# Designs tried in a protein design chat: miniprotein binders against q8lar0. Part 24

Target 1, 344 residues: q8lar0
Amino acid sequence: FNDGLLPNGDFELGPRHSDMKGTQVINITAIPNWELSGFVEYIPSGHKQGDMILVVPKGAFAVRLGNEASIKQKISVKKGSYYSITFSAARTCAQDERLNVSVAPHHAVMPIQTVYSSSGWDLYSWAFKAQSDYADIVIHNPGVEEDPACGPLIDGVAMRALFPPRPTNKNILKNGGFEEGPWVLPNISSGVLIPPNSIDDHSPLPGWMVESLKAVKYIDSDHFSVPQGRRAVELVAGKESAVAQVVRTIPGKTYVLSFSVGDASNACAGSMIVEAFAGKDTIKVPYESKGKGGFKRSSLRFVAVSSRTRVMFYSTFYAMRNDDFSSLCGPVIDDVKLLSARRP
Key: E = the ipSAE of ESMFold2; O = the ipSAE of OpenDDE; V2 = 0.75 times the mean of E and O plus 0.25 times the DockQ between their complexes.

## First folded at step 11 (miniprotein)

Design t6 (at its last look DockQ between E and O 0.95; V2 from the best seeds 0.84)
Fold by OpenDDE base, look of step 11:
Structure t6 (fold): chain B 344 residues (1-344), chain A 92 residues (1-92)
Amino acid sequence: as target 1 above (344 residues)
Amino acid sequence: SKVRIRITFTVPDPETAERIAEYLKDLIEWLAELLGLKVEIEVTVRGDTVIVEITIKGDPEEIEYLIRLLELWLEEMAERLGAKVEVEVTRE
């Protein structure tokens, strides 16, 4: 498999007319490269359902998963390798909605009730370890609503092979620059959400775990201001968005944790504070954002007290974009380095 | 309201042209039915070029929606296939 969209992952190739009843797909193999189960609809962008207009983020078509509906695609992978799946989803119901993503035996439940973008669409990512040279990717709506057609819209299903970086003599942290992560769709400017990690799941952001109730956002330099390289992390939900990594340290040895704090140039203006932790040691880094990009460097000097030290970042406050007054946003962290301090 | 649309789609090879012609016709028919529109479609394949002539009758707003949707799809498909597309719309 080559990184990018799955075969017909954007659903721009749809069913034949004879396989359609209105927007409902009545043949389980009618959508090329996908196998369907349950009530599945093929939805054109701008489709009107009652008072709701179903807008597709990219392209002309998407799929909607009704009650207990699913889509499945078998893909060639390499046994033992790690992969990240990325897809766009939007809720269409007022009630709590969730999606189950699975590659047997791995699975994750993704709540989509929280909307991070004013567009109503968010990009979600999930990682798995391939157990064989083939993977069945399944996206499933476990919900049961009064209206069987009610359910999330899905579009832009993509995958990327992950190569977890190793610690080096220049940085004890893995992937401190966040340059390794899920697939970023080139034509979408919303960033990719890294959801909270479930038990036994691998992180789509190698080396880092999201140990909070809400997601962090993975952003790219093509659409956002990034302090270093081509990728960074935006802490979009205050204290409920946290990234952490456990590193090997030597008790009694002095270390310096350095990092960049900035904004993503996404109209997220205001006073921000990033809290950084190294074990029990902490520093609060204020940043005055104009929402037009920029960053500053900060550091935390500490003495390790254990053979393992937990490094963690979160934002003290919630923030919203000042252009739409609805989208969640926050400070950007990047270029995170942990090194032993020079002996005096 | 009555609208005529002429689509010219040029692809890299004749085999692709035949597939696009068939799919496009079917797609338009489905969308027309979905939107409650009357449609007449004529498809011509000449080598690597597909010509689709469409006559649409019905609600003006729905017709315009269909046009926008079709243009969007055609653009995406053209990019994917490395093809060229031209759409001419005549409103009566």
Scores: ipSAE 0.820, ipTM 0.946, lowest interface PAE 0.6, mean pLDDT 94
Fold by ESMFold2, look of step 11:
Structure t6 (fold): chain B 344 residues (1-344), chain A 92 residues (1-92)
Amino acid sequence: as target 1 above (344 residues)
Amino acid sequence: SKVRIRITFTVPDPETAERIAEYLKDLIEWLAELLGLKVEIEVTVRGDTVIVEITIKGDPEEIEYLIRLLELWLEEMAERLGAKVEVEVTRE
């Protein structure tokens, strides 16, 4: 497997005309590389269905998953390795829409939200550990509506291998710079949503759990300002966003947690606050953002009371981007380090 | 309303040219049916080059939508294949 779009992951190759009734795909193998189930449509960008205009984020075509619909692809993987799936999705109906992403026996149900971008399209990510030499990747709409076509649009399905970094003597946190994370589609500048999870072994952001009600956003330096390196995390939720990692510590020893707080240069102006935690110890870090990039560094000195210390970054900053007044945004964290302090 | 389109698509090899020619013709026929347009399609494959000549008749707004969609798809295919694409549109 090579990192990037799955075979025909952007759906730019579609069914033969003989396998179509309007936009409905009537043959379960008609979309190259994919196996279909339920009501599936092949949608040209800009297609009008009633009062809706269905625009795709890149390219000419996307797939719409109607009632109980699924798309599936079998991919060769390395047993025991970790992978992250990235895909683009948009809601099309007024009712709540969800996608169930699975590689058996693991799955995640992801609500499709409209608050992260003005286009209505967002990149989502999910991770799994390969249990065999093949992975059956399934994206499924569990919904049923009166209109059988009602359901999310899908495009841009990609995958990458994850190589979780180890703690070092220079940083006992895993992946403190966020340099290991989900695949970022080259021509999509929205960042990648990492939905809430509670297990770091299957996180698309190795070492980190998303503990908020809503996703956080993984951002890259090709499309955003980041404090250090090529990757960072934006705490976007508008209602409490948090990432956390549990780290081995020595009770009684003093540690320093250091990190950067900034903005992504995405017009997210305001008085931001990031709260950092190490166990019950905390610091609030204010940052006055003009939405044009920049960062400052802060630290939290603490004495470990346990052999395991939970490190968490938390934001309650509510903001919409100043350029569209409709997309949630938030502070950026990056360059997170944890080291024991030297004796005086 | 009537529009004529000439697409010249240069690809890495003759087998790929033949495959793209067949696919593109079928794609245009599906989209035309979907949009209620009448099309006449002539496809010529010369080595690694595909020439598609399309005569489209029907509603002007749907014709412009089809043209926009084809240009978008051809951009994606050109990038994917490292190909050269030229599109010439003659509106009558």
Scores: ipSAE 0.788, ipTM 0.934, lowest interface PAE 0.7, mean pLDDT 87
ESMFold2 (binder alone), look of step 11: mean pLDDT 83; pTM 0.795

## First folded at step 12 (miniprotein)

Design v1 (at its last look DockQ between E and O 0.94; V2 from the best seeds 0.85)
Fold by ESMFold2, look of step 12:
Structure v1 (fold): chain B 344 residues (1-344), chain A 92 residues (1-92)
Amino acid sequence: as target 1 above (344 residues)
Amino acid sequence: SKVTIRIEITVPDPETAEKIAEQLREMIEWLAELLGVEVEIEVEVRGNTVIVTIKIKGDPEEIEYLIKLLEMWLEEMAEKLGAKVEVEVERE
């Protein structure tokens, strides 16, 4: 397997005409490389449904998953390795559209929302650990509506091997620079949503768990301003956005948590505050964003009270980007380091 | 309204040319039915090169939409396959 789009992951290879009824795909193997179930449509970009025009993220075609619909592909993987799936999705008709992404026995249900981009579609990510040399990747609409065609659009299904970094003597936090994370589709500048995690979930952002109710956004330096390296995290949830990592510490020992706070150069202006936590210790970092990039560095010195310290970054910033007046945005964190100090 | 489209696609090998020719024929036939336009399609495969001639009759707006879809799809094929693509459109 190589990182990138799954075979026919952009759906540009379509069904034979004889397998189509309007836009409905009748044959479960009609879309090359995919196995279908339920009510599935093959949608040309710009297709009109009533007053809506369905535009796809790239290329000419996407799929729409109606009632109980699934798309499935079997992919060769390395047993024991970690992978992240990225895909584009858009809501079309129901207020509470959602997708269930799975590679057995792992799965996640993802609400499809419209507040993260002006186009109405976003990139979503999810991670799994391979339990065999093959993975059956399933994207499923568990919804049932009176209109059997009602359901999300899907496009751009990609996968990336994850290599979770380990702590080092220069940084006891894993993945503090966020350089390991989900695949960012080429030519798509929206960033990648990382959904909320539980303690036992695999994360598409190794080392980090999204502890807010809503997703955070993984951003790249080709399309955004990032403080360091090629990747960063935008804390973009509506009223609350949080990422956390639990790290091994020695009670009584002094540590310094250092990090950058900035903006993504995505027209997100406002008075931002990022709160950094190390256990019970905290610091508030104000940042006046002009939406044009930039960052400042901050640190928190603390004495560990436990053998495990929870490091968390938290934002309650609520704003919309001033270039589209509809997309949520927030502060960027990056370049996170945790080191023991020589003296308290 | 009547439009003639000529598409010439050169791909790395003849097996790919045959596959692209079949994909393009099936796609055009499906889209013509979906959009309510009449098409006459001629497909010729010469080694690594596919030549498709499409004569379209129908609503001008649907014809332009079909042309846009074809151009989008051809751009993706050129990128993914390393194909050379030439498109000529003659409106009558």
Scores: ipSAE 0.795, ipTM 0.943, lowest interface PAE 0.7, mean pLDDT 86
Fold by OpenDDE base, look of step 12:
Structure v1 (fold): chain B 344 residues (1-344), chain A 92 residues (1-92)
Amino acid sequence: as target 1 above (344 residues)
Amino acid sequence: SKVTIRIEITVPDPETAEKIAEQLREMIEWLAELLGVEVEIEVEVRGNTVIVTIKIKGDPEEIEYLIKLLEMWLEEMAEKLGAKVEVEVERE
């Protein structure tokens, strides 16, 4: 598999006319490259359902998963390799909506109730380890609503092979620059949400776990201001957006955690504070964002007390973009380094 | 209102052209039914080029919506397939 959209991952190839009843897809194989289960709809962009206009994230068409509905695609992968799936999802119900993403035996539940973007849809990512040379990717709506058609809109399903970086003598943290992560869809400026990884052992952001109730945002330099390289992490939900990594340390040895704090040039203006943790040691780093990009460096010097030290970042406060006053945003962290301090 | 749309899509290979032609026809027929508009569709494949003529009759808003969808779809196809797309719309 080559990185990018899955075959018909954008759902622009649709069913035959005879396989449609209104927007409902009747034949389980009617959507090319996908196998359907349950109540699935093929939705054109701007489709009106009652008083609601269904927003299709990309292109002309998307699929909506009703009650207990799922879409499935078999894809060729390499056994033992790690992959990240990226897809767009939009809530269409007022009630609690969630999605189950699975590649057997791995599965994750993604809450999509929280809308991070004013566009009405967000990009989500999930990672898995291939157990064979084939993977059945399943996106499933586990919900049961009174309206069987009610459910999330799915679009732009993509995948990327992940290559987890290893600690080096220059940085004992893995992927400190966040340069390895999920597929970023071209021409989409929303970033990619990395959901909480409370259940899964694998992260779409290698080396880092999202240990919070909310997601962090993976941002790219093409659409955002990134302190270093081409990728960074935006802490979009205050203390409820946290990334963490456990590293091996030597008790009694002094270390320096250094990192960049900035904004993504996404109109997230205001006073921000990043809290960085190394075990029990912590530092608060204020950053005055003008929402136009920029960053500063900070560091935390600490003495390791254990053979394992947890490094964690979150934002002290919630923030919203000042252009739409609705999109969640926050400080950007990047270029995270952990090194042993030189003895004076 | 009545609108005539002429679409020419040139793709890299004839097989793709046939597939696109079929997909486009099916899509238009489905959308027409969904939107409650009447359509007459003529599809021709010449080598790597798909030529589609659509005559649409119905509610002006629905027609415009259909046109918009087609344009969006064509844009996606152009990008995805490296296709050249030409569209002409005549409103009567």
Scores: ipSAE 0.831, ipTM 0.950, lowest interface PAE 0.5, mean pLDDT 94
ESMFold2 (binder alone), look of step 12: mean pLDDT 86; pTM 0.841

Design v2 (at its last look DockQ between E and O 0.98; V2 from the best seeds 0.86)
Fold by OpenDDE base, look of step 12:
Structure v2 (fold): chain B 344 residues (1-344), chain A 92 residues (1-92)
Amino acid sequence: as target 1 above (344 residues)
Amino acid sequence: SKVTLRIEFTVPDPETAEKIAEQLREMIEWLAELLGVEVEIEVEVRGNTVIVTIKIKGDPEEIEYLIKLLLMWLEEMAEKLGAKVEVEVERE
């Protein structure tokens, strides 16, 4: 498999006319490259359902998963390799909506109730370890609503092979620059959400776990201001957006955690505070964002008290973009380094 | 209202052209039914080029919506396939 969209991952190839009843797909194989289960709809962009206009994230068409509906695609992968799946999802129900993404035996439940973008859709990511040379990717709506058609819109399903970086003598943290992560869709400026990882040991952001109720945003330099390299993490939901990594340390040894704090040039202007943790030690780093990019460096010196130290970042406050006053945004962290300090 | 669309879609290979032609026909027919408009579709494949003529009759808003969708799809497919698209719209 080559990184990018899955075959017909954008659903621009649709069913035959004879396989459609209105927007409902009545044949499980009617959508090319996908196997359907349950109530699945093929939705054109701007489709009106009552007073609601269904927003298709990309292109002309998307699929909507009704009650207990799913889509499945078999993909060739390499056994033992790690992959991230990226897809766009839009809520269409007022009730609690969630998606279950799975590659057997791995699965994750993604809450999509929180809308991070004013566009009405977000990009989500999930990671798995291939157990064989083939993977059945399943996106499933586990919900049951009164209206069986009610459910999330899915579009732009993509995948990327992950290559988790290892700690080095220059940085005992893995992927401190966040340069390894999920597929970033071209021409989409929303970033990719890394959802909370409460169940799975694998993260689409290698080395980092999202240990919070909300997601963090993975941002790229093409669309955002990134302190270093081509990728960074935006802490979009205050204290409810936290990234963490456990590292090996030597008790009694002094370490320095250094990192960049900035903004993504996404009109997220205002006073921000990043809280960084190394075990029990913490520092609050204020950053005055103009929403036009920029960053500063900060560091936390601490003495390790255990053979393992948890490094964590979150934002103290919630923030919204000043241009739309609706999209969640926050400070950017990047270029995170943890090194042993030389004794003076 | 009545609108005529003429589409020329050129793809890198003839097999793809046939697939696109079929997809386009099916899509138009489905959308027409969905939107409650009447369509007459002529599809021809010449080498790597799909030539489609669509005559649409019905509610002006629905027609425009259909056109919009088609254009969006064509653009997306053109980008994806490295294809060239030419569209002519005649409103009557």
Scores: ipSAE 0.821, ipTM 0.947, lowest interface PAE 0.6, mean pLDDT 94
Fold by ESMFold2, look of step 12:
Structure v2 (fold): chain B 344 residues (1-344), chain A 92 residues (1-92)
Amino acid sequence: as target 1 above (344 residues)
Amino acid sequence: SKVTLRIEFTVPDPETAEKIAEQLREMIEWLAELLGVEVEIEVEVRGNTVIVTIKIKGDPEEIEYLIKLLLMWLEEMAEKLGAKVEVEVERE
């Protein structure tokens, strides 16, 4: 296993002509490295189906998962290790579309949303802990429609090993810099959605849970401005886009939570407020975003009242990109630190 | 409408060249049927270089679409494989 695209994860190696009926793939092993089930199409970018033009975000081909369709690949992994899957997906028909991503016994059902990008394609991420030496990675459309071809497009399936960071004497928060997270596909500048996590799922952003109605966005310094290092988190949906971590604290002891607030240089201009929480204590951090990068640092001093303190961030308000007036965006957080303070 | 493409695709090794040649032939034959265009395909592997000559006849819109797809695919494969690509297009 190597980090990055799965073997033929971009579907640029296609079926033999004899395995095709139009765009339908009629042999379950016809797409190299993949095992297929249900109604599966191999789609050339720009292909017309009725009123739709099917465009892919990168490369020439993608896969469309129709009625009860799935794609599966078996990958060698290390039992007990953590991995994150990244894939690109787009909705194609008028009904609600979703994907079930699984490595048994874990799975997640992800709605294919249209609010995060103007292209209709987004990168999604999901993580699992390997239960054996192999992972059967399955992406499945559980839907059934009269048109058997109706279903999401998939492209760019990638995976990386995660090494969950631990607290240190310089930061009792795990992964405060967000440097450990899902694979970011080269040449795709949308960032990677981290959908809401259930309480017992493994996070593609180790140490952090997305306990909100909408995703947060994982961004990289190759495509965005980030306050520190190579990675950050964009809070894309106001109070419905939140990231949280529970940390061990000593009741009665004073702590300082410090963090950066900025913008991703993605045309997300406006007056913003990041709200930071440590248990019941809170601070509102105003930030005037010009959509061109930059950041400021802020902190929250508090006294722990419990052996466990919930640290959380969200933005007070929704924002949209000024260049398309339709895509959700928001402030960036990064370089999050929590340390005990010496009593004054 | 009639278009002739000549593709030279040079990869790091001969085994990869044979695989790419097979992928190109299968892909072009499939797309030609899908788009309703007529193709004559000649594929030759010389060491680590794949040489493909494609003569395409049909609807101009479908021919241009096929060419765009093929060029896009070649660019992706060249990037992935560290290959060199040379394409000549002759429209008649």
Scores: ipSAE 0.818, ipTM 0.948, lowest interface PAE 0.7, mean pLDDT 89
ESMFold2 (binder alone), look of step 12: mean pLDDT 85; pTM 0.820

Design v3 (at its last look DockQ between E and O 0.95; V2 from the best seeds 0.84)
Fold by OpenDDE base, look of step 12:
Structure v3 (fold): chain B 344 residues (1-344), chain A 92 residues (1-92)
Amino acid sequence: as target 1 above (344 residues)
Amino acid sequence: SKVTLRIEITVPDPETAEKIAEMLREMIEWLAELLGVEVEIEVEVRGNTVIVTIKIKGDPEEIEYLIKLLLMWLEEMAEKLGAKVEVEVERE
């Protein structure tokens, strides 16, 4: 498999006319490369349903998963390799909506109630380890609503092979620069959400776990200001957006945690505070964002008290973009390094 | 209102052309039904080129919406397939 959109992952190849009843797809194989189950709709961009306009983030068409509906695609993978799936999703119901993403035997539940982008669409990511040379990717709506058509819109399903970096003598943290992560769709400026890792042992952001109620945002340098390299993490939901990594340390040894704090140049202006943790030690790093990019370096010196130390970052406060006053945004962290301090 | 669209799509190979022609026809027919507009569709495949003429009658807003969708789809196809797309729109 080559990184990028799955075959017909953008759903621009649609059903035949005879397979449609209004927007409902009545044949399980009517959408090329996908196998359908349950109430699935093929939705044109801008489709009006009552007072709601269903907007597709890219292209002309998307799919909507109704009650207990799912889409499935078999894809060739390499056994033992790690992959991330990225897809766009939008809520269309007022009630609680969630998506189940699975590649057997792995599965994750993604709540989509929180809207991070003013566009109504967010990009979500999930990771799995291939158990064979083939993977059945399933996106499922487990919900049951009064309106069977009610459910999330799905579009732009993509995949990327992950290559988890290992600790080095230059950094005992894995993927401290966040350069390894899920597929970033080109021409989409929303970033990719890394959802909370409540069930899965695998993160689409290798080395880092999202140990919070809400997601963090994975941002790219093409669309955002990134302190270092081509990728970074935006802490978009205050204390409810946290990334963490457990590292091996030597009790009694002094370490220095260094990192960059900045903004993504996404109009997220205001006073921000990043809280960084190394075990029980913590530092608050203020950052005055103008929403136009920039960063500063900070560090936390600490003595390890155990053979394992948890490093964690979150934002103290919630923030919203100043241009739309609705999109969640926050400080950017990047270039995270943990090294043993030189003995004086 | 009545609108006529003329679409020419050039793709890398004839097989793809046939597929695109079929898909486009099906899509237009489906959308027309969905939107409650009337369409007359003529599709011709000449080598690697698909030529589609669509005459649309109905509510002006729905017609414009249909056109918009088609253009969006064509743009995606152009990018995906490396196709050249030309569209002419005549409004009556």
Scores: ipSAE 0.812, ipTM 0.943, lowest interface PAE 0.6, mean pLDDT 94
Fold by ESMFold2, look of step 12:
Structure v3 (fold): chain B 344 residues (1-344), chain A 92 residues (1-92)
Amino acid sequence: as target 1 above (344 residues)
Amino acid sequence: SKVTLRIEITVPDPETAEKIAEMLREMIEWLAELLGVEVEIEVEVRGNTVIVTIKIKGDPEEIEYLIKLLLMWLEEMAEKLGAKVEVEVERE
């Protein structure tokens, strides 16, 4: 397995004409590298659906998953290793749409929402631990509508091996810089949604769990401003967009939690507050965002009361981009460090 | 409205050239049926090079959409394969 798009993950290798009825794919092996089931369409970018024009994020083609439709691909993996899947999706029907992403026996049901971008397309991520030397990756629309073609568009299916970092003597938080995370498609500038995790789910952001009602957004320095390194996290939905990590601490010892708060240069202007927690201790960090990048450092000094301390971040308020007045956005956190306090 | 496209694609090896030629023919025939345009397709494979000549007749809007889609797909394939692509468009 190599990191990046799955074989034919962008669907640019298409069916033969004889396997098509209009846009419907009628042969379960017609799309190279994929096994299909249910009502599947192969959609050219700009295809008209009634009064709606279906534009794909990159390339010429995408697939649409109608009633009970699925796409499946078997990928060689290393048993016991962690992987993240990234894919682009948009809803096409007036009803709420969901996708079930699975590598048996694990799965996640993801609502396809429009609050994160005005294009209707978002990148989603999900992670799993390989239980064998192969993974059957399935993306499935569990919905059933009167129109059998009704369902989400899928494009850009990619996978990345995850190497969860360990605490060091320079930072007892895992992955505090967010440098380990889901695959970012280099040609798509929307960031990657990390949906809420259940307690039993693996995280596409190693060390961190999304303990909220809505996603956080994983952003890269090629498309956004980030405070440090190449990756950061945007807290896009106020108190409904939160990340957390539990770390080992020594009761009675003093620690300093330090972090950057900034903006992604994505037109998310406004007065923001990031709330940071270490157990019961908290700090509120105001940040006046101009939507043009920039950041500041802040810290929280605390005395650990337990051998395990929960570190958490969220934003106090919702914000929306001022270039479309509809897409959720928020402050960026990055460069999160936890160290014991020592004399100078 | 009538448009003639000449597409020349040079790829790394002859097996890839044969595959691209077949894929292009199948794609153009499918899209022509989908868009309601009339096409005449001539395909020649010379070693590593595919030459496709397409005569398109129909609604000007659908012809331009087909051309844009083909160019988009060719750009993707050129990137993936390290191919050289030349396209000439003659509008009548």
Scores: ipSAE 0.787, ipTM 0.936, lowest interface PAE 0.8, mean pLDDT 88
ESMFold2 (binder alone), look of step 12: mean pLDDT 86; pTM 0.833

